# Designs tried in a protein design chat: VH-VL binders against q0atu2. Part 285

Target 1, 119 residues: q0atu2
Amino acid sequence: MLDKKARIRTSREYRNVFEKGKRLSGRFLIIYYVENALDNNRFGFITNKKIGMAVIRNRIKRQLRAIVREYQGQVKNKHDIVLVARAGIGKSSFEGMEKDYIAIMKKAGLFARNANKID
Key: E = the ipSAE of ESMFold2; O = the ipSAE of OpenDDE; V2 = 0.75 times the mean of E and O plus 0.25 times the DockQ between their complexes.

## First folded at step 13 (VH-VL)

Design yg32 (framework fv_ivicentamab_arm2)
Fold by ESMFold2-Fast, scan of step 13:
Structure yg32 (fold): chain C 119 residues (1-119), chain A 119 residues (1-119), chain B 110 residues (1-110)
Amino acid sequence: as target 1 above (119 residues)
Amino acid sequence: EVQLVESGGGLVQPGGSLRLSCAASGFTVSDNYMNWVRQAPGKGLEWVSIIYRRGSTEYADWAKGRFTISRDNSKNTLYLQMNSLRAEDTAVYYCAREGGYWEYYFDYWGQGTLVTVSS
Amino acid sequence: AYDMTQSPSTLSASVGDRVTITCQASQSIDSWLAWYQQKPGKAPKLLIHDASSLESGVPSRFKGSGSGTEFTLTISSLQPDDFATYYCQQWDDYSGEAYTFGGGTKVEIK
């Protein structure tokens, strides 16, 4: 689970990220991101009805939070980041979502270079 | 040197099954995201399936339920099991490696194996 | 259905010509695009990834550009080795397909 301090909670805070942030889309995810004035990163998660029924949307939200938690140490500090699940995410595996998250964060310049190892 | 060598193609009747193999050398398949891509004679490229590092799989909508991607780590070999084959499955099938853990491009391809579905 | 448009489908050119191939995505894909070269009877070969990053060993006459919905592959001075079919690969929003390919552009002798 993400700590309360690491979560975007209010509609006003989500609106700020959408209005002032940059947008980057990947295969299964869109991120909106903006620098904040805090000492930490905060994450928000949005799943809409185009994805599927509530049980599917809730599963995806849980999996996305787990992915964000696992990689939080690699994210550049002082950002508010909202993850919006795209319609096709219901076809994704957990590793597919994880890959797309890493790909988007790397492309946005929010991830450390050393995640780039393939071997 | 990285090499991918496909085999197992041939002539098969509609409704039949085939298993394709892709022998990899110069790298370890379990350390990479591996894909199958096909190309009908004189037509363009069409993605079929992916297997991720930890074994998650995803499929094109038309392939789901009929095709199964797998690998044998001890043989460093990728497989595609194709069932309920139809004339429109006639194509050269390529195995392809992705360029890295957050990449969606294919840096190496095999030479392909031809599958012909005909009566 | 709407997917991706690659144009032209065929292009006739002479050695030394500047060749331009375009790939149009139906929705913004940022720079999620690669270019491949395929010679008759051969597997595709990666030329460019992330819209503009030249793959190791690919000649500098190949250049990729663009972002969002419109992308271009340019060959600044066509060589005999460059007569081939070229494909872009991009993401498809509606199906969740990360591996959707353009229809291809055949570059043939004028």
Scores: ipSAE 0.670, ipTM 0.868, lowest interface PAE 1.0, mean pLDDT 87

Design yg33 (framework fv_ivicentamab_arm2)
Fold by ESMFold2-Fast, scan of step 13:
Structure yg33 (fold): chain C 119 residues (1-119), chain A 119 residues (1-119), chain B 110 residues (1-110)
Amino acid sequence: as target 1 above (119 residues)
Amino acid sequence: EVQLVESGGGLVQPGGSLRLSCAASGFTVSDNYMNWVRQAPGKGLEWVSIIYRRGSTEYADWAKGRFTISRDNSKNTLYLQMNSLRAEDTAVYYCAREGGAWEYYFDYWGQGTLVTVSS
Amino acid sequence: AYDMTQSPSTLSASVGDRVTITCQASQSIDSWLAWYQQKPGKAPKLLIHDASSLESGVPSRFKGSGSGTEFTLTISSLQPDDFATYYCQQWDDYSGEAYTFGGGTKVEIK
């Protein structure tokens, strides 16, 4: 589980990331990201109705949180990052989502320098 | 060093089945994301299927239910089982490796094997 | 899957010419684009990935540029070995269904 401190929860915080952040899309995910003034990273997750029924959206959200948690130690500190699931994510495997997350985080330069050196 | 060699192509009647093989050397298929890509005579490239490192699979929409990607780790070989073949499946089939664990481009390709579906 | 349009479909050029091939995506794909070269009877060969990153062993006369919806592959001084068909490929797929290839551009001797 992601600690409560590592989660974006309020509408105002999501709005800040969307308005001031950079955007990068991958195959199944879009990330919006901005540096924050805190001492930790925070993650937000958005799954809209275009993905599918609530049971599918809830599974996707749970799997994305698990992926983010697994790789949180590699993410550069002091960032707010919102993951938006694209419509096609419902057809993806857990491995497909994991691969896409790592690829976009590396491309955005959000993984720590040591991780970024692995091409 | 890295080499991919396809086999198993040939002439088959509509509705028939065929199994393609791709023998890999110089690397381990289970450590990589492996794909099948096809090319109809005189036409462009078309993605068919992927198998991920832990065995998850994905397919082009037109291939679902008819084609199955698999591998045999002990033989370091990738397979494509093709059922219910149609004339429009006539193509050279390539196996291709993705550039790294989190890359989406194909860095090595086999030489291809021709599948002809004709009555 | 996003539509990928390559232009021109065919171009005629002479050795030493500067050649430009364009690839257009129907929706923004940031820089998730690769270029491949295919010679008759052979498998495709990777030239460029991530829109502008030259693959190891590929001659420096090949350059990729662009982002979003418009991408170009340029060959600064065409060599005899460069007469081939070139394909772009994207993997920023909103539908999640495919790694989409462009229709190809055949570079022929003038």
Scores: ipSAE 0.558, ipTM 0.847, lowest interface PAE 1.7, mean pLDDT 87

Design yg34 (framework fv_ivicentamab_arm2; at its last look DockQ between E and O 0.56; V2 from the best seeds 0.70)
Fold by ESMFold2, look of step 14:
Structure yg34 (fold): chain C 119 residues (1-119), chain A 119 residues (1-119), chain B 110 residues (1-110)
Amino acid sequence: as target 1 above (119 residues)
Amino acid sequence: EVQLVESGGGLVQPGGSLRLSCAASGFTVSDNYMNWVRQAPGKGLEWVSIIYRRGSTEYADWAKGRFTISRDNSKNTLYLQMNSLRAEDTAVYYCAREGSEWEYYFDYWGQGTLVTVSS
Amino acid sequence: AYDMTQSPSTLSASVGDRVTITCQASQSIDSWLAWYQQKPGKAPKLLIHDASSLESGVPSRFKGSGSGTEFTLTISSLQPDDFATYYCQQWDDYSGEAYTFGGGTKVEIK
């Protein structure tokens, strides 16, 4: 589980990320991210009714929270990050969501421990 | 040296079944995202299926219920079970390895195996 | 179903020519685009990933560029070994497929 300290909570905090942050779209996820003034990361999760019924949306949120928790130690600190689930995410397995999260976080430069090989 | 060798293609009647194999060497199949991609004669490339590192699977919508991707880790071999074959399934079938966990491209392909579905 | 268009479908050129192949995505795919070369009877070979990153062992005359919806593959000085068909490829956005390939560009000797 993510700590309360690691959660984006208020409308103002979400608005800051959407207005000032960078955006990157993966296969199942869109992330918005911006450097914060804290010494830690904060995460927000958005699903909307286009994804499905509430029970499906809540399952997706729980799965995304579990993925974020698993990789939180690899994320560069001082970022607010909002994960927006795309409509097709309900067709993905947990591993498909996980792969997409890793892919977009690496492409965004947010995984400090994942460097490409040098030939 | 990374190598992928497909086998099991051949001539089959409509409604029939075939099992394709992809023997891998130089890497471990279960440590990678493995895919099947097909190409009808004179046509372009079409994705068929993926098996994720921990065994989750996804299929093109047209393949669901007819095709099953699997692997045998003790033989380092990827499989595609194809049932209820149709003329439209006539193609060269390639197995392909994804280049990294955080990107969406194929760095190694097998030579392909031809499946012909005809009376 | 395509949501990626590749042009031209066929291109005639001479050794030494500069050739350009274009792929257009129907939605922004950031830089999630790969290029492959395929010779008759052979499997595709990866040339470029992440729009512009050259795969190891691929000659430097191959250059990928673009982001968002428009991408190009340029061969700066065509060699005899470069007469082949070229494909672009992306992840798919909600069409029931994980990956989508362009229709291909056949580069032929003039």
Scores: ipSAE 0.595, ipTM 0.849, lowest interface PAE 1.7, mean pLDDT 88
Fold by OpenDDE, look of step 14:
Structure yg34 (fold): chain C 119 residues (1-119), chain A 119 residues (1-119), chain B 110 residues (1-110)
Amino acid sequence: as target 1 above (119 residues)
Amino acid sequence: EVQLVESGGGLVQPGGSLRLSCAASGFTVSDNYMNWVRQAPGKGLEWVSIIYRRGSTEYADWAKGRFTISRDNSKNTLYLQMNSLRAEDTAVYYCAREGSEWEYYFDYWGQGTLVTVSS
Amino acid sequence: AYDMTQSPSTLSASVGDRVTITCQASQSIDSWLAWYQQKPGKAPKLLIHDASSLESGVPSRFKGSGSGTEFTLTISSLQPDDFATYYCQQWDDYSGEAYTFGGGTKVEIK
């Protein structure tokens, strides 16, 4: 699981990302991202009821956390990033979600330039 | 040089089966996201299926249960097994590679193979 | 499937003309839009990806622009080799389809 310091936890923190950050949509995800004044990145996750039942939403959230954790070391430092799951994500495979995350993060320029090859 | 060559098309009766092949060269099929796209005579392009790098698959709703995408890594070949074929399945079938590891477009296409379903 | 409206369906033009093709998405797709050219009996050929990135080897007279829901492909000066059918393409998120293509635009000789 992500370290507590790597999590966006307060409503104020979320609002800051939504109000001041940039937005980029993918097939299954929307990301909001903004630079922070910290030495670490923080991630937030939103799974709305339109995705499905609580069991589904929780599964999706676990999967997204796993993806974020896997690639955390390759993300540029000092960013707050909120992942919003889109309605169709419930039909996606884990690999599909992973592909979308990487695609969006790359398009947003959030991966470090000298990061190892993403696989 | 990247090249995709489809084969296996032909005339088949309704309810019949056919397996299409796509031989790839210049790149490794298993390291890329590979797709099948079809085009009915005089009509537009229609996505059929995708196979992910780690083997996950997706299908168009109309293709589910009748079509199966697969690959043989030793032969660097992509396949499309088509069962219970219908007249409306008549089309040129293309194999297409996604443009990069983390994109949503097709940079290389085969020449296509014609499948005609008719009694 | 998400509808992607491509217009016009047919376009008659002369060599040297400026040609514009439009693709409208039902929802914002930011810059996740590609353009293809297809000639009779041939496979589609990628022209532009990410809305405005010209594929290697494609003439500079082809230009992609737009973002969100409105996209355009412009041929600044139509050449004889440009008479073909053009398609836009995006991802699909909810319909069960991974990708959606526009209906196509046939550019023919006036």
Scores: ipSAE 0.892, ipTM 0.945, lowest interface PAE 0.5, mean pLDDT 94
Fold by ESMFold2-Fast, scan of step 13:
Parts: sequence; C-alpha cells; structure tokens
Structure yg34 (fold): chain C 119 residues (1-119), chain A 119 residues (1-119), chain B 110 residues (1-110)
Amino acid sequence: as target 1 above (119 residues)
Amino acid sequence: EVQLVESGGGLVQPGGSLRLSCAASGFTVSDNYMNWVRQAPGKGLEWVSIIYRRGSTEYADWAKGRFTISRDNSKNTLYLQMNSLRAEDTAVYYCAREGSEWEYYFDYWGQGTLVTVSS
Amino acid sequence: AYDMTQSPSTLSASVGDRVTITCQASQSIDSWLAWYQQKPGKAPKLLIHDASSLESGVPSRFKGSGSGTEFTLTISSLQPDDFATYYCQQWDDYSGEAYTFGGGTKVEIK
C-alpha cells in the first residue's frame, strides 16, 4: 500500500499528467509522467475494462502498488507518474510486471541504470 | 570476463528427453533475467523460455508442458530440461543473458549446443 | 500479438555500398527494438538496443533509426566483416512468447 500523500487521487490531477506529461509504453504498462512542484512523488493507477473482470483488475492494481512501493526509493523526486495497465497484463506474473516497471522507469530516465538489483 | 558455455546437446530419438546446461562466469545468473533461444538449421531465431531473477518462468506456447527452465545458483548454471522431443525441436540452442543495464535485450549469448531429434 | 516483418530476406551488395534493412511492427512498440548480427556457425551479437543506441565496440558505420512501427538498420559503407544475417527483436505481450524476432536479412556478396 502507498501513503495517501504519494497517490494521485483527483480527476484534475490525472488530467494534468495526461495533458502535460510525457508518455512511454512498455510490454505490459504505459507510464505518463511530469515534474511536480511538491516535495514528493505521486503515483496513479489505471486498470481499464479491456484487461478483464473486476477481480483481475483489482489484483493487478494491488500488485502494481506493491511494485511501486518497493522501488519508491529509486525514483527521481518531484514527479507525478500514472501507470496504465495494457491489455495482456492479466497473463503476466508479478515478476513480469516488476521487470516491465523497472525497464520503463530506466528508459524514462526516472531510475538509475542498476535499479533492477534489490537487497 | 562474461562467458556463457552451453553443453548437453546431441542426437536423441523422437519422444526422448535431453537436459541442456549453460555455465555462466563473470556474473551471477540469479541477478539477471536468463533466456533460452533456439535456431533450426538454416532458419531464424525463436525464443524458448525465460527465468526471472526471483524464479518465475515463462515459456513459448509450443514449449509449455514439455520444456522446463531452471538454475542452480550454487553452480551458477542455467538448465533446460526437454521432454517428449519432436523432429521439429532440432535446432542449435543458445542461452542468453539480458543486459545488466537494460531489460529486454540480449547482451551476451553462449556458443550454442546442437540438438538433433531423429530416428 | 505483434508481427515483425523484416525486409528484404536476402540482399546482395558490394564492399563500400550503403545497405538498408527494415523491420515493421504491426503495432507501435515505441523504440523497444534491438538489432543483432549473426555469422555462420556463430552466436548472434547485439549491435543496437533501444532502436538507435549503438553497443560499445560496434563500428559507427552501423546506425539504427525509427520509432513506432518502422525501424531501419543502415550500414553506411559495407565492409567484408559485415556479410552476415541480421535480425531485429522486440518484446511481445500477446502471442504466447516474451520475445519476437524478425525473419532475418542475409547480406551476401554481389
């Protein structure tokens, strides 16, 4: 679970990220990201109906929050980042989602090169 | 010096089994995403399987139920157990490491080991 | 499922020629594409990742370009060492495979 201060919560905040942010697609995820004027990062999560039934969408959202929380210390500060799950993510393992998150964050310049090693 | 050395290929009859090994040196297999890729004589490259750093696995649909990817961390060695072999499995099998800095690209490959399935 | 179409299948060229190889994806993959070189009897070698990022030790005559659905590998002045088969590669999220390779382009002596 992420702290409330680290979550994008309102439709206006999501709209700001979509309108002003950059977009990068991965295998299972799309991120939209923009610098904010806050002292912290904020994350949003979107799992639309094209992925599947509510039980699948809720599992994916929970797993994505867990991944984001685990790697929060490696994210460049002062960013609003929205994760949008792509069709096909329902077939992915937790590690498949984790790998894709690390890959897209590195490609976006939001992670260090060696961010895929954890201990 | 990063090296991958495959072994275990040979001639086997249809319906038989074979276990391939890939000995790694200069890096730790459990810190990386490791793959098997094959190439039938005179044909192109075809992905077979991946093992993630925490042990999750994915397989090509045609490989599911017949092939098993695994590793032995104490020996720093990757394996591919192949069962119920068919003539169309005849190929050079390569082990491949995904890059240390970037996911989804194979930066080091072994020399390959030839598997021939014939009567 | 993303189809990866690589063209041409075979190309005949002379030393000093400019050679162009194309990969087309059926859906946008942004810049998630690699190029590999393979010589007979040897393993593939990574040339380019992220569509245009040249690997260390790869000669500057190799250039990758493109984004979205169309990608190109260009060899600006073909050398004797460059006669080989070239493959593009992407990830896949639908076809029951994690990775998909193009069909290959064999660059032969004219």
Scores: ipSAE 0.811, ipTM 0.906, lowest interface PAE 0.7, mean pLDDT 90
ESMFold2 (binder alone), look of step 14: mean pLDDT 89; pTM 0.924

Design yg35 (framework fv_ivicentamab_arm2)
Fold by ESMFold2-Fast, scan of step 13:
Structure yg35 (fold): chain C 119 residues (1-119), chain A 119 residues (1-119), chain B 110 residues (1-110)
Amino acid sequence: as target 1 above (119 residues)
Amino acid sequence: EVQLVESGGGLVQPGGSLRLSCAASGFTVSDNYMNWVRQAPGKGLEWVSIIYRRGSTEYADWAKGRFTISRDNSKNTLYLQMNSLRAEDTAVYYCAREGPEWEYYFDYWGQGTLVTVSS
Amino acid sequence: AYDMTQSPSTLSASVGDRVTITCQASQSIDSWLAWYQQKPGKAPKLLIHDASSLESGVPSRFKGSGSGTEFTLTISSLQPDDFATYYCQQWDDYSGEAYTFGGGTKVEIK
């Protein structure tokens, strides 16, 4: 679980990201993202019923939070980012989701330069 | 079979200290998120504290600075150290395990141990 | 817990009745709500998590519904074992607390 200050907390804040933010789709994830006026990044997570039953949705949400937490130091500062899980994510491995997250964040220009040495 | 057994409750004077124990069996406390929840006589449930899988802790605002949650992995036991006790701390204290999917609901509770703070 | 409103505080009913208990969150919590049953002198028991997911071993007469800010627990045909106090609980990050319990609803014999 991320620290409370690193979480998008209100429905109004989620709507702001959806309305004003940019959108980028990956294999298992969609991100919506916008710069904020804070001193830190904030993340939101959405798992809808198209993914599966509550047990599956909650497992995916926990895994995404763990992935985001592991890589939060590499994310360019001052952004609100909402991760929306796509229907197919239930079949992904942890490493599969991690790879997709890294890929979409790099493509969005949100990872700091040299975040992945393979590039 | 999952079981939680609390002990250590009793009568204590205002300003005193008390340590509660919660012995777990059928699962490993270090693999789970463990909580203390209290209930004053005739009143509702009130969350006290959590210890996360890697040892991080959080507390209700009114408990900060006075209560300390901890665990002993070798004894598979959860603790709550209570200092500077007040009459308002009189309650049955329950230890509770969060669901196995890293969710915030409590799937198993102990029987509770009564703490009475009275002069 | 002032950011979670549970109603009614007391409900009188007879065996065989349909009873409904409501919880309202001060802001949207999606489906992050659980229901517990507590009998006098006993620990709470989990009934429902994620608003509508029935816990293993809980009778099918218990049903949870709702999302966002309004949630209900329905007992379709009240049994003698169901006279107890019921609590809702949220675990969302919108209110700034990890855990908040409703005030409880006591279901007592009419």
Scores: ipSAE 0.009, ipTM 0.542, lowest interface PAE 11.0, mean pLDDT 83

Design yg36 (framework fv_ivicentamab_arm2)
Fold by ESMFold2-Fast, scan of step 13:
Structure yg36 (fold): chain C 119 residues (1-119), chain A 119 residues (1-119), chain B 110 residues (1-110)
Amino acid sequence: as target 1 above (119 residues)
Amino acid sequence: EVQLVESGGGLVQPGGSLRLSCAASGFTVSDNYMNWVRQAPGKGLEWVSIIYRRGSTEYADWAKGRFTISRDNSKNTLYLQMNSLRAEDTAVYYCAREGAEWEYYFDYWGQGTLVTVSS
Amino acid sequence: AYDMTQSPSTLSASVGDRVTITCQASQSIDSWLAWYQQKPGKAPKLLIHDASSLESGVPSRFKGSGSGTEFTLTISSLQPDDFATYYCQQWDDYSGEAYTFGGGTKVEIK
C-alpha cells in the first residue's frame, strides 16, 4: 500500500514522465523517471492485457505496489517514476520482480542506499 | 575461498531421471542467488534455472515441469532434479552464483558435470 | 524474444595481436551485459560485467565497451592464455525469458 500523495494520479502527470523522463528496461519492468518539483516521490503503475487475464494483472499490480512501498526509503527524493510491466512478468515470482526492481533502480542511479543486503 | 563442486552426472536412458548436486564452500547458498546453466558438447551456454535467497524458483520455458531446483541449507548444497530426460538434454551442467548484490551476471562457476542421455 | 548475435564465430590470431569480438542485442539492453572466457574442458570465467567493468584479477588488456545494442570485447595484446571461447550474456526482457548468451567466439592460434 502506497500513500495517496506518493501515487501519480492524472494523465497529464503520466504524460510528463513519458515525454521528459529517462527510460530504462529491465527483465520484467520498464521504468520512466524524471525529477519533480515536490518534496516527495510519486509512483505510477501500468499493466497491459499482454501480461494475461485481469486476475494476473491485478496480482502483478498489487505486488509491484508492495515492492515499491518496501523500498521507498531507498529512493532518491523528488522523483516521478512510472513502472510499466513487460508481457513476461506474469511468469515471474515475487522475488523475481523484487530483484528486477532493485536492479533497475540501482542502474538508474535512483537508489540512495543498498536495499539488497540480508542481515 | 569460494568453491562450487558438482556431481551426479552420468549416462541415462531417454525418459530417465538424474539428480545433480553442487556442494558450496566459502559462502552460504541461502544468502545468494544460485543458478544452473548447461552446455551441450561443442555448443554454447544455456540458462536452466534460478533459486532466490528466500526460496522462490524460476525456470527456462523448456525446463518447466521436468526440472526442479532446490537446496539443502544444512549441507550448503544446491540440487537439480531432472525428470523425463531427452537426448537434447545431453550437456555439461554448471552451477553458478550470481554477483553478491543485485547483478544478473555469474561471478563463480563449478567445473560442471556431464549428463549424457542416450539409448 | 531477444537475440544475442556474436561475431565472428571463429577468429584466428597470433600472440601480440589486437582482437575485437562483437555482440549485438536485437533490442536495447543499455549496459546489462557480461563477458565470459571459457578454455577447453573448463568452466566459464567472468571477465567483464556491466559492459565495461573489469572483474578483479582480470588483466587490463581486456576491455569492454558499448551500450544499447552493440558491444565489443577487445584484447589489446593477445597472450597464449587468451586462446579460448568468449561469450556475452544478458537477460531477456520482453518475453520474460531468463539469461541469454551469445553463440560464442572461438579465438584460435593462426
Scores: ipSAE 0.538, ipTM 0.840, lowest interface PAE 1.9, mean pLDDT 87

Design yg37 (framework fv_ivicentamab_arm2)
Fold by ESMFold2-Fast, scan of step 13:
Structure yg37 (fold): chain C 119 residues (1-119), chain A 119 residues (1-119), chain B 110 residues (1-110)
Amino acid sequence: as target 1 above (119 residues)
Amino acid sequence: EVQLVESGGGLVQPGGSLRLSCAASGFTVSDNYMNWVRQAPGKGLEWVSIIYRRGSTEYADWAKGRFTISRDNSKNTLYLQMNSLRAEDTAVYYCAREGYEWEYYFDYWGQGTLVTVSS
Amino acid sequence: AYDMTQSPSTLSASVGDRVTITCQASQSIDSWLAWYQQKPGKAPKLLIHDASSLESGVPSRFKGSGSGTEFTLTISSLQPDDFATYYCQQWDDYSGEAYTFGGGTKVEIK
């Protein structure tokens, strides 16, 4: 579960991200992202009818929130980020969605590059 | 040094089965995203299947129900079980590792193993 | 992206020539594109990833570029070792079905 402060809540806030943000597509996800004037990150999630029935869309939304929560410590601070699920996401595993999220976040320059460090 | 060595190809009749192996050295398969990619004689490359780090799997639509990707972590070996083989499955089969750090390109490939499906 | 088209399918060139190979995606794929080299009887070898990032150990005469739907692999001064088939790959697969490869471009000696 993401904290309420970490969620994009209003249509106006979503519109701001879509209009002023950058767009990057991956295999299963599209992100729209823009720097905010807050001291924290906020996330939004969109699943459309092209994905499938409400049961499938609700499962995907829950899984995406879980992925975002797991990796939120690696996201550069002060961004509003909206995740839009692509039609093909219904065929993906949890790990497929996780991999795509990390790949697009790294490509967007929003993730720290610490995977290669030996501890 | 990273190496991938495929084996198990050969001549098989339509409707038959084959199991391909890919022995990895210089890295751990369970720490990576591993794929099978095939190439029919004189044709281009075609993705077959992926196994994710925690064992989730995904397949090309034409491969679902007939092919199974798996691994044996104790042997550091990737497998492709192929059932109900058809003439159009004739190809060189490569195992390939995806780039480190959650990237979708293939940074290392095996030498390939030829599967011929003929009566 | 649904379609990936690679051109030309074949080209003839001489050592020292500048060679250009193009890949076109049916929809904008940002820079989610890689280039591979394949010599007869051998596995593909990664040359370039993320449209323009040269893989370690690949000669600097190879250059990737492109934006939107059109991507280019350029070999600035063709060497004997460069006669091969080249493939592009994209992973902006809208349907989530599979990774998509171009049809290949065979670079032959003139």
Scores: ipSAE 0.501, ipTM 0.844, lowest interface PAE 2.3, mean pLDDT 87

Design yg38 (framework fv_ivicentamab_arm2)
Fold by ESMFold2-Fast, scan of step 13:
Structure yg38 (fold): chain C 119 residues (1-119), chain A 119 residues (1-119), chain B 110 residues (1-110)
Amino acid sequence: as target 1 above (119 residues)
Amino acid sequence: EVQLVESGGGLVQPGGSLRLSCAASGFTVSDNYMNWVRQAPGKGLEWVSIIYRRGSTEYADWAKGRFTISRDNSKNTLYLQMNSLRAEDTAVYYCAREGTEWEYYFDYWGQGTLVTVSS
Amino acid sequence: AYDMTQSPSTLSASVGDRVTITCQASQSIDSWLAWYQQKPGKAPKLLIHDASSLESGVPSRFKGSGSGTEFTLTISSLQPDDFATYYCQQWDDYSGEAYTFGGGTKVEIK
């Protein structure tokens, strides 16, 4: 679970990220992201009905929160980031989601250069 | 130096089984995303399977139920167990490591091992 | 994949020529595209990742460009060692499979 201050909670805050932010798509995830004026990062999560039934959507959302929490120390400070799950995420393993998250965050320039394991 | 060496290929009858090995050196298999990719004689590249860092696996639709990817961390070796082999499985099988900086591409490939399915 | 096209399938060229190979995706993949070179009897070799990032040790005559749905690999002055088959590669998000390769482009001597 993420701390309350690290969550995007209101529709106004989500709208701001969608309208002013950049978009980057991955295999299972789309991120929208924008710098904020706070001293911390905030994350939002969207799972729609095309993914599957509520039990599947709730599982995906919990797994995404766990992934974001694990890697929160790698994220550049002062960003609002919304993760939107793509329909195909229902076929993904937990590690498939984790891999996609790391890949898109690095591609967006939001992660430290050594976030992934290196030989 | 990063090196991947496949072995275990050979001639097998339709319906038979074969296990391929991929010995890794210069890096640790369990710290990377490892894949099998095949190439039928004179044809293009076709992805077969992936094993993630914590052991989750995914397969091409045509490989599900017949092929199993695995690894032995103590031997730093990747495996592909192939069952119910068909003539169309005849191909050179490569093991491939995914990049560590940007994911979803293969930075190192083995030399390949030929599997021939023929009566 | 059916929805990803690599063209041409065969290209005849002479040493010193500029050659261009195209890879087209049915939907936007941003810059999630890699290019590989394969010589007869050898494993593929990574040339370019992230559409335009040249892999270490690859000659500067190789250039990748494009984003979204249309990508190109250009060899500015073809050398004898460049006669090979080239493949593009992306992830496969629709079917849930991990990776999709283009059909390949064989660059052969004219």
Scores: ipSAE 0.402, ipTM 0.826, lowest interface PAE 3.1, mean pLDDT 87

